# Ledger of designs, part 112: VHH binders against Profilin-1 (pfn-1)

Target 1, 132 residues: Profilin-1 (pfn-1), of Caenorhabditis elegans (q9xw16)
Amino acid sequence: MSGWNAYIDTMTAAAPSIKRCAIVGAADGSVWARTEADNVFKASEEELKTFVALFNDVTQVPAKGADIEGVHYVVPRTEESLIFGKKENTGFFAVKTKSAVLIAVYEGPNEVAAQVRKAVESMQTYLNNAGY

## First folded at step 16 (VHH)

Design ug69 (from uf34 with L106M; framework vhh_7pa5_2)
Fold by ESMFold2-Fast, scan of step 16:
Structure ug69 (fold): chain B 132 residues (1-132), chain A 123 residues (1-123)
Amino acid sequence: as target 1 above (132 residues)
Amino acid sequence: QVQLVESGGGMVQPGGSLRLSCAASGFTFSSYAMSWVRRAPGKGPEWVSYISGSGKSTHYADSVKGRFTISRDNAKNTLYLQMNSLKPEDTALYYCAVGGPQPPPMKGEDDYWGQGTQVTVSS
């Protein structure tokens, strides 16, 4: 019964600096899979509903920032299907596919951020190609 | 370890009703979306219905919309599917699954399908 959690495991294996991550529904922010235990991704369903709605117009996000797990992140810029932010020594990358949003929270310097981005974008490509 | 146990299937005549149950354990049930998926003989899996962790959002496949109702009882870690106006085309093994409205893509890992509960609609 691995389900969508197998994809969480794939991303965290590819980029060990991912501290917490989740796969949520693009339509409603519902949690399909997430990291658990000491690495539990603890965003509320209401916060995630607000977060996934940001992908309706990513151009507005840099002016407002984004909230994940009750933490406000500065979003310096966005791309069509990518939102990323930074808060001191933590950061996140979030990408939208046809049906899902992948969110990865990491800790570390810019070199670590590049690895996390690559892992998340690789999964985005895989899922889009699979029709998700 | 996630465990899902489906029950409530059986044999009914067209137009009949059944209520399926899925008993969940091994994870924080209320935090996860849950789905019902079915597999008819000779066909691939078909997503039937989905409910968000809170129960506030529900979605249905066009083939069952208006006839089936998905619900959950987070205090009991149980997912339900109320099936009304059953048709022969509803005959299938029914599975519950953790996650969104579509089954995850297969990657050559362990099968995510349990034993399921059999629903047979015939005269």
Scores: ipSAE 0.619, ipTM 0.817, lowest interface PAE 1.2, mean pLDDT 87

Design ug70 (from uf34 with L106F; framework vhh_7pa5_2)
Fold by ESMFold2-Fast, scan of step 16:
Structure ug70 (fold): chain B 132 residues (1-132), chain A 123 residues (1-123)
Amino acid sequence: as target 1 above (132 residues)
Amino acid sequence: QVQLVESGGGMVQPGGSLRLSCAASGFTFSSYAMSWVRRAPGKGPEWVSYISGSGKSTHYADSVKGRFTISRDNAKNTLYLQMNSLKPEDTALYYCAVGGPQPPPFKGEDDYWGQGTQVTVSS
């Protein structure tokens, strides 16, 4: 499991409060890399296909929310290539690149959320610059 | 721990066919997308095709579209590439890889795929 797994490792090292994360195909939600074992990212391919389709029109997402790993998140607002949400003690940040969607699920206070967002957006910038 | 073993390459004439196999172990095969990547002599790696974990979604590089078919058998942890209408420009070492299109090298080792299987198309 090399290649895309190196990017997962880089993100989790930059933001240790990420509990689970994945890199999935923007076109189909297929899993390219994810955290494993006790930190396994549990979303099904069917759920991820639905999730990545949200990036086709992010303006509709705050009205409906988003589902990740069978958990329904409230999405307060979206940005052009960023969907984020919260449910009680958990939250997520998802960003779209040209060919991929990066999803990070975290637990913790707002300071932790800011660190996770920075890690995800930094990786988004890197991959976009690399043509992905 | 993760191991990928390619096989099925050989020498064929233009217009011929080959079926490549990739035997995977050490991870939950059915949960991951899988790719085929090739490297022609003196050139960099070129992504060829990828398939979703379920096998329901497939994608191809324009250079092979309509001639190659990617498939998988999740019960056997095996990935396949059926290559038809082979051309001299398909001559390359073929590798399987976990995930979508291979990203450019990151900091670390760049031999993160197996030894590959050689395909030579010549008359």
Scores: ipSAE 0.658, ipTM 0.836, lowest interface PAE 1.1, mean pLDDT 87

Design ug71 (from uf34 with L106W; framework vhh_7pa5_2)
Fold by ESMFold2-Fast, scan of step 16:
Structure ug71 (fold): chain B 132 residues (1-132), chain A 123 residues (1-123)
Amino acid sequence: as target 1 above (132 residues)
Amino acid sequence: QVQLVESGGGMVQPGGSLRLSCAASGFTFSSYAMSWVRRAPGKGPEWVSYISGSGKSTHYADSVKGRFTISRDNAKNTLYLQMNSLKPEDTALYYCAVGGPQPPPWKGEDDYWGQGTQVTVSS
C-alpha cells in the first residue's frame, strides 16, 4: 500500500512505541490509512466521526474524555489542535491538520509518550505545509 | 497488495456523459475513504471527488458540483464517478485513490497508482 500509508510508515518508524495508528478525514472520521494485520487500528467509522468532532471545541474534552477503539481515555487537558489521553499504561496522541486527523495509540511509560508526540506533531507540520 | 484499476473513459462531445469505474483489491475496501483525482494536459493534479467508507459523506470540487456524482458498491469493491454535462475543461486522465484528496502520481511513481482512464471532451 502506498499513498497515505507511507505517512503511517514514517510515524511508526520514528516512534516504534506506536502500537496502532490511523489517518482519518477531519470532517467525517473515515479512514484514509491505518496500521493493519497484527497492529490493525480497530475503530469504527461511527466512533471516529464522534472523535474528530471533538476538535470543533477541544476545551470540552477534558470533562468527558475520549473513546478510541472502544477504550475510554482520560484526557487531562488539550491544546488547540492536539488531544491526548491516558488509560493506565496505554495512551494516544491525536492532532488535526487542515484536512485530516492523525491518531497514534502507544503503550509504555512517559518517556515513550514524548517520542510519540514528537512523531505525530512533525507529521502534522509536514501535512499542513503540504496543504493537507 | 493494493490494486486499483480505472476504466470507463473515452471521447465525448460537450454536454455528453461518461461513467468511470475503479475496481479495488488487496484491502478491506469498505473500511476506507476513496477519491477521484484528475490531471489535465499541462496542468497539475486536481482533486475531483471524495466518498467516505460508509458512503454517507461525499464532497466535490467546485468545478464539478452538480455535474458529477461519486458512489461506491462495497459488496463489489468498486468505486464509480458518473459524469454529466461534460465540458472541454474536464479533459484529463482520471485516477482513483485510497483516502482523502491527493494528487495523481508524477512520472516515475506509477507503481503507487493505476494507469488511470482518459477522458477527452471535444468535437
Scores: ipSAE 0.580, ipTM 0.817, lowest interface PAE 1.3, mean pLDDT 86

Design ug72 (from uf34 with L106Y; framework vhh_7pa5_2)
Fold by ESMFold2-Fast, scan of step 16:
Structure ug72 (fold): chain B 132 residues (1-132), chain A 123 residues (1-123)
Amino acid sequence: as target 1 above (132 residues)
Amino acid sequence: QVQLVESGGGMVQPGGSLRLSCAASGFTFSSYAMSWVRRAPGKGPEWVSYISGSGKSTHYADSVKGRFTISRDNAKNTLYLQMNSLKPEDTALYYCAVGGPQPPPYKGEDDYWGQGTQVTVSS
């Protein structure tokens, strides 16, 4: 497989509550790696192109929300290079690096959300330090 | 099990052309971006080009822009690299890979590329 699958495996091992996740190109939303089989990340390339464009101005996102896998999420606020959203007990964290966007979809309470956020932010730091 | 098999390399004179192919199996080919990466003798890996799953978006290293064209045939699970105006500096073992630019080794893990296909540009 590609070396990018190792990063998916690392994030899901660190946060087992991640139900689906992907690493996509920041420029075009192309899929570099994703969870598969029963956990397949099902977002279309068109939806992902729209999603990664949200990082061009994260301050606009709370007013509109975000769509992932055909599900509309409420985005309560954003941080530089971080978009996160909630829909009842389901949520996501998405972080941007220089060349990639990491997206993790989870289900569970706030304790689970905190673990998922830590996993994606740790990977963001690693990839930024590696020039990605 | 993901399997990638490169072919199409050979020996060519400067200014010549070659077309590389990568036959993919074991995953949903059309859902993933694909890349070409090369390694020249005594050098580290250099990513060359990548293409989105749909084929609508392509990206190239500055050293090959205008000379190389990446494309894919999703019905055949095959990735291509058309190489024109070849230079001696293009001499390298060429690999295909799933995803965007090749990531660095993670915690000292080895590269997981196959044998690749050799391109030699000389006399």
Scores: ipSAE 0.667, ipTM 0.840, lowest interface PAE 1.1, mean pLDDT 87

Design ug73 (from uf34 with V98I; framework vhh_7pa5_2)
Fold by ESMFold2-Fast, scan of step 16:
Structure ug73 (fold): chain B 132 residues (1-132), chain A 123 residues (1-123)
Amino acid sequence: as target 1 above (132 residues)
Amino acid sequence: QVQLVESGGGMVQPGGSLRLSCAASGFTFSSYAMSWVRRAPGKGPEWVSYISGSGKSTHYADSVKGRFTISRDNAKNTLYLQMNSLKPEDTALYYCAIGGPQPPPLKGEDDYWGQGTQVTVSS
């Protein structure tokens, strides 16, 4: 079994407003773990390969936006190792660690977004401290 | 339900070869990266090799680079590890896993890898 599934469970427990999330390889965008069943994270490997490549130069992202699950998001700004976006009632936070990118898609107002960001950044810190 | 069944292990002499298989079911195999992980007697788990969902990206631990080859057949939902030039230090239980290198443990995580497939290299 994938031990990465426990990370999905931990993030969704910390921020119940996460609708879908995934952990993907930073080098290739390949899925390591994702939400399943009624909330399947449905992004192709090619879309995710393009997405993780955005972390190579985050300064270019606000001009173009970002695509996740076929949805184009407006990206207002980026930080080193953080890309986030919004489209109407939906949004996402994506953080990069040494070996992985964590992506969480949520629905709801700004209060919800703050909880989701905290959950993914907490996990990013844990993984970085563990050398991942 | 997700199921991974390893097979192909056995006993070989140093310099021998074995091909391990991992039969996957219960998930969209081609959408997930896969890894091989091993646990030698008295040691913790060691990540061995990685392959992306498409099979276009592969990575190997330094201890096996040049000797092992990871591959997959997405039509058969099967992961493979071709092991050549086997050494006594390759003796271990071998497990397949979904995703990249073995993640660090989390509190409350079930550390259950199934039975794996045993590889024994001895003269």
Scores: ipSAE 0.553, ipTM 0.776, lowest interface PAE 1.3, mean pLDDT 86

Design ug74 (from uf34 with V98L; framework vhh_7pa5_2)
Fold by ESMFold2-Fast, scan of step 16:
Structure ug74 (fold): chain B 132 residues (1-132), chain A 123 residues (1-123)
Amino acid sequence: as target 1 above (132 residues)
Amino acid sequence: QVQLVESGGGMVQPGGSLRLSCAASGFTFSSYAMSWVRRAPGKGPEWVSYISGSGKSTHYADSVKGRFTISRDNAKNTLYLQMNSLKPEDTALYYCALGGPQPPPLKGEDDYWGQGTQVTVSS
């Protein structure tokens, strides 16, 4: 069916603290794959279209924050092709590849955040090297 | 359990038309982008077209642009591919799939493509 779901499974296996995640189109925010069932990623296509557009100029994001699944996150800073945010004990990492944006929402302390970031960045590197 | 069932293939002469359908079940159809992918004998998969969950954006491979039209009916959980001006080079098994504009990356051991629907264009 969706071969992109294999990549969701890879990320969640590498960082079990990921609560929900998705792979979406960089051009339009369309959902290619996401966690389902008890971990369903709930963002609308409209919200995701707005979210992926943030990668057009990441330097403006810390001033306004970011919205994922109807939740507003404070974005303390950004890096090239990386947006991350925090809200209390919940956070996210989002990275852009050539064709996709990977979004992982997690829950836990800062040590958990580092593991999630590593998993998402490893996948970003893999997909970029594969031409995606 | 995600289930995708393709239909509408057949044999046509060059210049003919066919309309393919994909009946989807087991997931929230309107939330997912959907693609058509084809596989000719002895060749790897080639992405043909994709449509966003809402149906508001569509994308096509250069080889089919202007000849094929992707559409969806979210009330019926059905994806369509209207194929016009068919060429012998369009001969392939056609599959629908969840996801974006490129063929999916390596999936491991499982073949997620199901049966597909055969399109044969010959004189």
Scores: ipSAE 0.526, ipTM 0.770, lowest interface PAE 1.6, mean pLDDT 86

Design ug75 (from uf34 with A97T; framework vhh_7pa5_2)
Fold by ESMFold2-Fast, scan of step 16:
Structure ug75 (fold): chain B 132 residues (1-132), chain A 123 residues (1-123)
Amino acid sequence: as target 1 above (132 residues)
Amino acid sequence: QVQLVESGGGMVQPGGSLRLSCAASGFTFSSYAMSWVRRAPGKGPEWVSYISGSGKSTHYADSVKGRFTISRDNAKNTLYLQMNSLKPEDTALYYCTVGGPQPPPLKGEDDYWGQGTQVTVSS
């Protein structure tokens, strides 16, 4: 058994406003772990392959936005290894590590976004320090 | 309940071949990447090979590159590892896992490995 589900559980416990979450391969967008059941992260491998490729040049993303789970998000700006977007009361944060991309979709006002960002950035740091 | 059942191990002489299988159930197999991991006596786990959910990308540890081939049959929910030109250092218990290379351990997760399948390479 992989144990990557434990990382999903850790992020969702740290930021309860995360509605759906996934860990995918940085090279291919293939799912390693994701929320399931009532909170299933339902993006296809094809969509995720397109999404992770955005990290090849994040400066191009604000002009076009990003699609996750068939929903188009406005991306106001990007940072190195960070893409985030908003659509009304929903949003996402996606961060790239050496081997993976962590994606967290949340619901709620801007006041909850900072906690979600902290959760995914903490995990990004942990995985990078471990060589992932 | 996610279940992974490994099979196909055995005893072979150096230079021999084996084909391992992993029968998966309890999840949407085609949606998830899969890996093979091995554990030799007295050693920690070593990641061996990776395949994406679609099967379109594969990766291998340098120690097995050119000798092992990972593949999957999504219609049968089965993962495979074809092992050629086997060496004594390939002797280990082999496990299939969901996802990419093994993550850094979190408390309570390290001790949950399936039965695995034993590969022994000796004369």
Scores: ipSAE 0.662, ipTM 0.829, lowest interface PAE 1.0, mean pLDDT 87

Design ug76 (from uf34 with A97V; framework vhh_7pa5_2)
Fold by ESMFold2-Fast, scan of step 16:
Structure ug76 (fold): chain B 132 residues (1-132), chain A 123 residues (1-123)
Amino acid sequence: as target 1 above (132 residues)
Amino acid sequence: QVQLVESGGGMVQPGGSLRLSCAASGFTFSSYAMSWVRRAPGKGPEWVSYISGSGKSTHYADSVKGRFTISRDNAKNTLYLQMNSLKPEDTALYYCVVGGPQPPPLKGEDDYWGQGTQVTVSS
């Protein structure tokens, strides 16, 4: 069964600096796929429900920041269907499709961040084109 | 190793009922959304129903709304599908899957659907 885990594997292969990632339902924040074991994505369904609701109005997010895995990130700006945040040497990119939100947490310098963003946006495009 | 074992299928007449079960192991069942998907002979997969990890959110395909009910018992790592008012069009192998509606396969990937459980509705 490849299922949604194949999409996690594709993103982490495209950007090896992704430390943890998940695909969650856009309506409920429920996990569809995530990294596991030593790289387990540890957010609760309640935290993720709050997080995916941020996409209802991304313009409000920079004023408050965002919480992922119990870590508070500063969100310097947002774009339509894209929220990203930073905390020291860590960061995340989250993108919304019609039915899902893809979240990737990474560590490293700006070159790493650019690769992670590209991987997540490429997957967003693929899923949107497939009607997801 | 993630394992999903479907059961509860059988042969029924139109208007009959069946309850399918999916026994899950090898992952934190309560943390994941689950779906039921079916495959009729000679047809591609059709998503049937969805339930969030907490069980608080459910969704159904238009073809089964009002007739099927998805539920889960997180203490027993088991997913259920109660099927009422069955129609010949419901005849298919039924599979449980982890997550939302089954995504399209990535290039070069083959889908693996377990054994499933056969539902046959005939007069």
Scores: ipSAE 0.662, ipTM 0.837, lowest interface PAE 0.9, mean pLDDT 87

Design ug78 (from ug77 with G108A Y111F; framework vhh_7pa5_2)
Fold by ESMFold2-Fast, scan of step 16:
Structure ug78 (fold): chain B 132 residues (1-132), chain A 124 residues (1-124)
Amino acid sequence: as target 1 above (132 residues)
Amino acid sequence: QVQLVESGGGMVQPGGSLRLSCAASGFTFSSYAMSWVRRAPGKGPEWVSYISGSGKSTHYADSVKGRFTISRDNAKNTLYLQMNSLKPEDTALYYCAVGGPQPPPLKAEDFQYWGQGTQVTVSS
């Protein structure tokens, strides 16, 4: 628990507007670490398996949107290793590394979204450089 | 919170078999991937295998592929590692861990929160 939980703590400290987040396996969507207690990230393994498969062809995602924790998000565009979406005052950023997908769900306006994106992309860079 | 208790290690001759168990408590076991990690004397930790929360996906390090089988019993909150065709180089303390492959520590002490582990010694 403690190994991957430290990465969750680092991201939430860097962007306090993150409400829930998780680190999941890129191959299968299995949960490696997630926020718990009052902030539990509660996506099912089946939903996460579907979600991480979106990274196999991100160009298809804007037409369909994406589902996280049973919430359907509009995805306006994607980048090669980045999927992000918005629904009302809630949004998410998900980035793929070599072995993992990092998912951060946040609440707040667009200025908050920029901070969350920076935190997630910084962790993505760190993990890729570490071979993950 | 999270408690992990490994057992099932012992001394065996090359070619022997052992089955390790990890009893888990303090978290929703079926929601998390689980790993086996080992540490040989004088070496750093080496990831061995992991299994998804549902048990539908398994992954193995090349050094153990074909010889070891990871499994879990979510009703009992227990993780297993069946080790066959054991070799002297499998000698190590074996730990279970929550999540996928063991990450590099962000701080020097992150790895020190693992459980006691269970010792596997393969020798003649």
Scores: ipSAE 0.638, ipTM 0.833, lowest interface PAE 1.2, mean pLDDT 88

Design ug79 (from ug77 with E109S D110E; framework vhh_7pa5_2)
Fold by ESMFold2-Fast, scan of step 16:
Structure ug79 (fold): chain B 132 residues (1-132), chain A 124 residues (1-124)
Amino acid sequence: as target 1 above (132 residues)
Amino acid sequence: QVQLVESGGGMVQPGGSLRLSCAASGFTFSSYAMSWVRRAPGKGPEWVSYISGSGKSTHYADSVKGRFTISRDNAKNTLYLQMNSLKPEDTALYYCAVGGPQPPPLKGSEYQYWGQGTQVTVSS
């Protein structure tokens, strides 16, 4: 247990419908913390490097979608520091801070999605306030 | 259980060199970014250096840039810090850590566990 895992635990406690999540470097996509064991976040560093680069121009993302853990998600729209997508009963929210990108993969209907979004945006705010 | 074991510290004179090692176990080492952090007597922790999981990306604190080199051997689950042109100000207990520069602990969170650390003393 090394520092950043406490942030993963906080997000999953706030939104129990999060199935897998990770905190990765915004510049390189390298994993800093992720869910493990029975709910391991399985994205490769190469896939994550491609994913975090999407934040360089979020306006292009709806046209091409996003890939996480080898799953292609439709991204209906984006906001300045937020990318989200859905594929049937699975979805994700990803937010960027100065230094990191937080990614949460969840299962459930739109009501569940709102709680997941709130959890990742709250953590984004906390990290930004801490200078990260 | 994540375990990190630091070694390679010692006493050197200013201008000397040391190579620190961190042996990692209990997690998929190659999947995680790693950092070196130090704690000088009477001071809080200072982040020193960062390396991505692949080793392709490295970053350094301004205080050590140009003097220290971070590297890793993913086949051996080992992180390294080559320290050259050591200064008295580099005297500290050195720890390795998983991930990027470390945020402050969350309220109510348990203390972050480090290895035992390895002592570096630079004196004439």
Scores: ipSAE 0.684, ipTM 0.843, lowest interface PAE 0.8, mean pLDDT 87

Design ug81 (from uf34 with K56R; framework vhh_7pa5_2)
Fold by ESMFold2-Fast, scan of step 16:
Structure ug81 (fold): chain B 132 residues (1-132), chain A 123 residues (1-123)
Amino acid sequence: as target 1 above (132 residues)
Amino acid sequence: QVQLVESGGGMVQPGGSLRLSCAASGFTFSSYAMSWVRRAPGKGPEWVSYISGSGRSTHYADSVKGRFTISRDNAKNTLYLQMNSLKPEDTALYYCAVGGPQPPPLKGEDDYWGQGTQVTVSS
């Protein structure tokens, strides 16, 4: 078993409303871990390469939005290491660490979104403190 | 069930070469980045190299950059590490792993350790 899969399991346990999530390389969008089976995170490596490049200048993202799993999301605002978006009742949070980008796709109301954000940001802090 | 089987290690003199293989099964190999990690006697694990699922991106630890080459054959579900200009400090058990650089274990969680393949560089 991948050591990175334990981090996927931790995030999904902390926020059960996460439908799909992945941990990908910040440099290239390569998949290190993801949800599988009925909850498989389906983004291609090509799409993820484009997505992680958004963190090179997050100020440009609200004007153009972001694509994940072939779905175009409206991005209302960004922070230096955080991109989040909405598409109807679906949304995502993506955070960048030194080496990785964590992406969580969820469905549900604003209360659910807050829980998902907390789970992803907690993991970001843990990985940054560990040098990742 | 994810299964990884390393092979190709051996004893070699400084300056020599070895090619390691990792046979993977139980998951969609081409979708995942793959890494090589090594553990020298009395030391903790050291990440060596990783390659993206497509094989288009490769990354190396500074200690092996320019000497080691990571590659993969997605049709055969096999990961490779070509090791050139081997040094005594490359002596270690070598493991393959799914994903990028090995993260620290979460509290209360143990890493899975396969058998690995032993590389010994000595004169």
Scores: ipSAE 0.711, ipTM 0.863, lowest interface PAE 1.0, mean pLDDT 88

Design ug82 (from uf34 with G55S; framework vhh_7pa5_2)
Fold by ESMFold2-Fast, scan of step 16:
Structure ug82 (fold): chain B 132 residues (1-132), chain A 123 residues (1-123)
Amino acid sequence: as target 1 above (132 residues)
Amino acid sequence: QVQLVESGGGMVQPGGSLRLSCAASGFTFSSYAMSWVRRAPGKGPEWVSYISGSSKSTHYADSVKGRFTISRDNAKNTLYLQMNSLKPEDTALYYCAVGGPQPPPLKGEDDYWGQGTQVTVSS
């Protein structure tokens, strides 16, 4: 039974520098799939509810930043349905579809960030095309 | 290894009620949203309902809203679906799944459903 876990596996295979990731409900921040064990994505349901609500108005996010797994990230700018942030050599990309928000936390230089963004946006496109 | 075992189905007359159960193992049940999905004869899967890990949010397909209630017991790793005012169109195999609405399949992936539990609504 692959379900949403197949999406986690596909993203991490496409961008091995993803350290932790999750797929959560856009409406409530509930966890649908996430990395586990040594790579467990540790955000609480309360934090994720706050995080997904940022997509209601992404233009406000750069002024405040974003919190994921208790870590505050600087968000330099946002795009439609995309929030990304940096903290030193760690960063994240989060994209919203109709039903879900995909969050990938990575570590590494700019070329690694580009690969992670590509993996997450490819999955967003796939889900949007499937009506998700 | 994630395992989900559905039970509680049966044959009922229109207007009747059934309560389905899903026994989960192999993962941290309380950390994940859980769904009910059904597959009617000759049709593809239809998402029915999901509940957040905390039970603080629930969501329903329009076709079942007001008639079905999803709940969970995290201490027992069990998901429930209380089905009231059953209609012939509710006849299907019912499956539980981890996460929100059923995702579309990925190329090279196959979403395997277990046996599910059969619900038949007829006179």
Scores: ipSAE 0.690, ipTM 0.848, lowest interface PAE 0.9, mean pLDDT 88

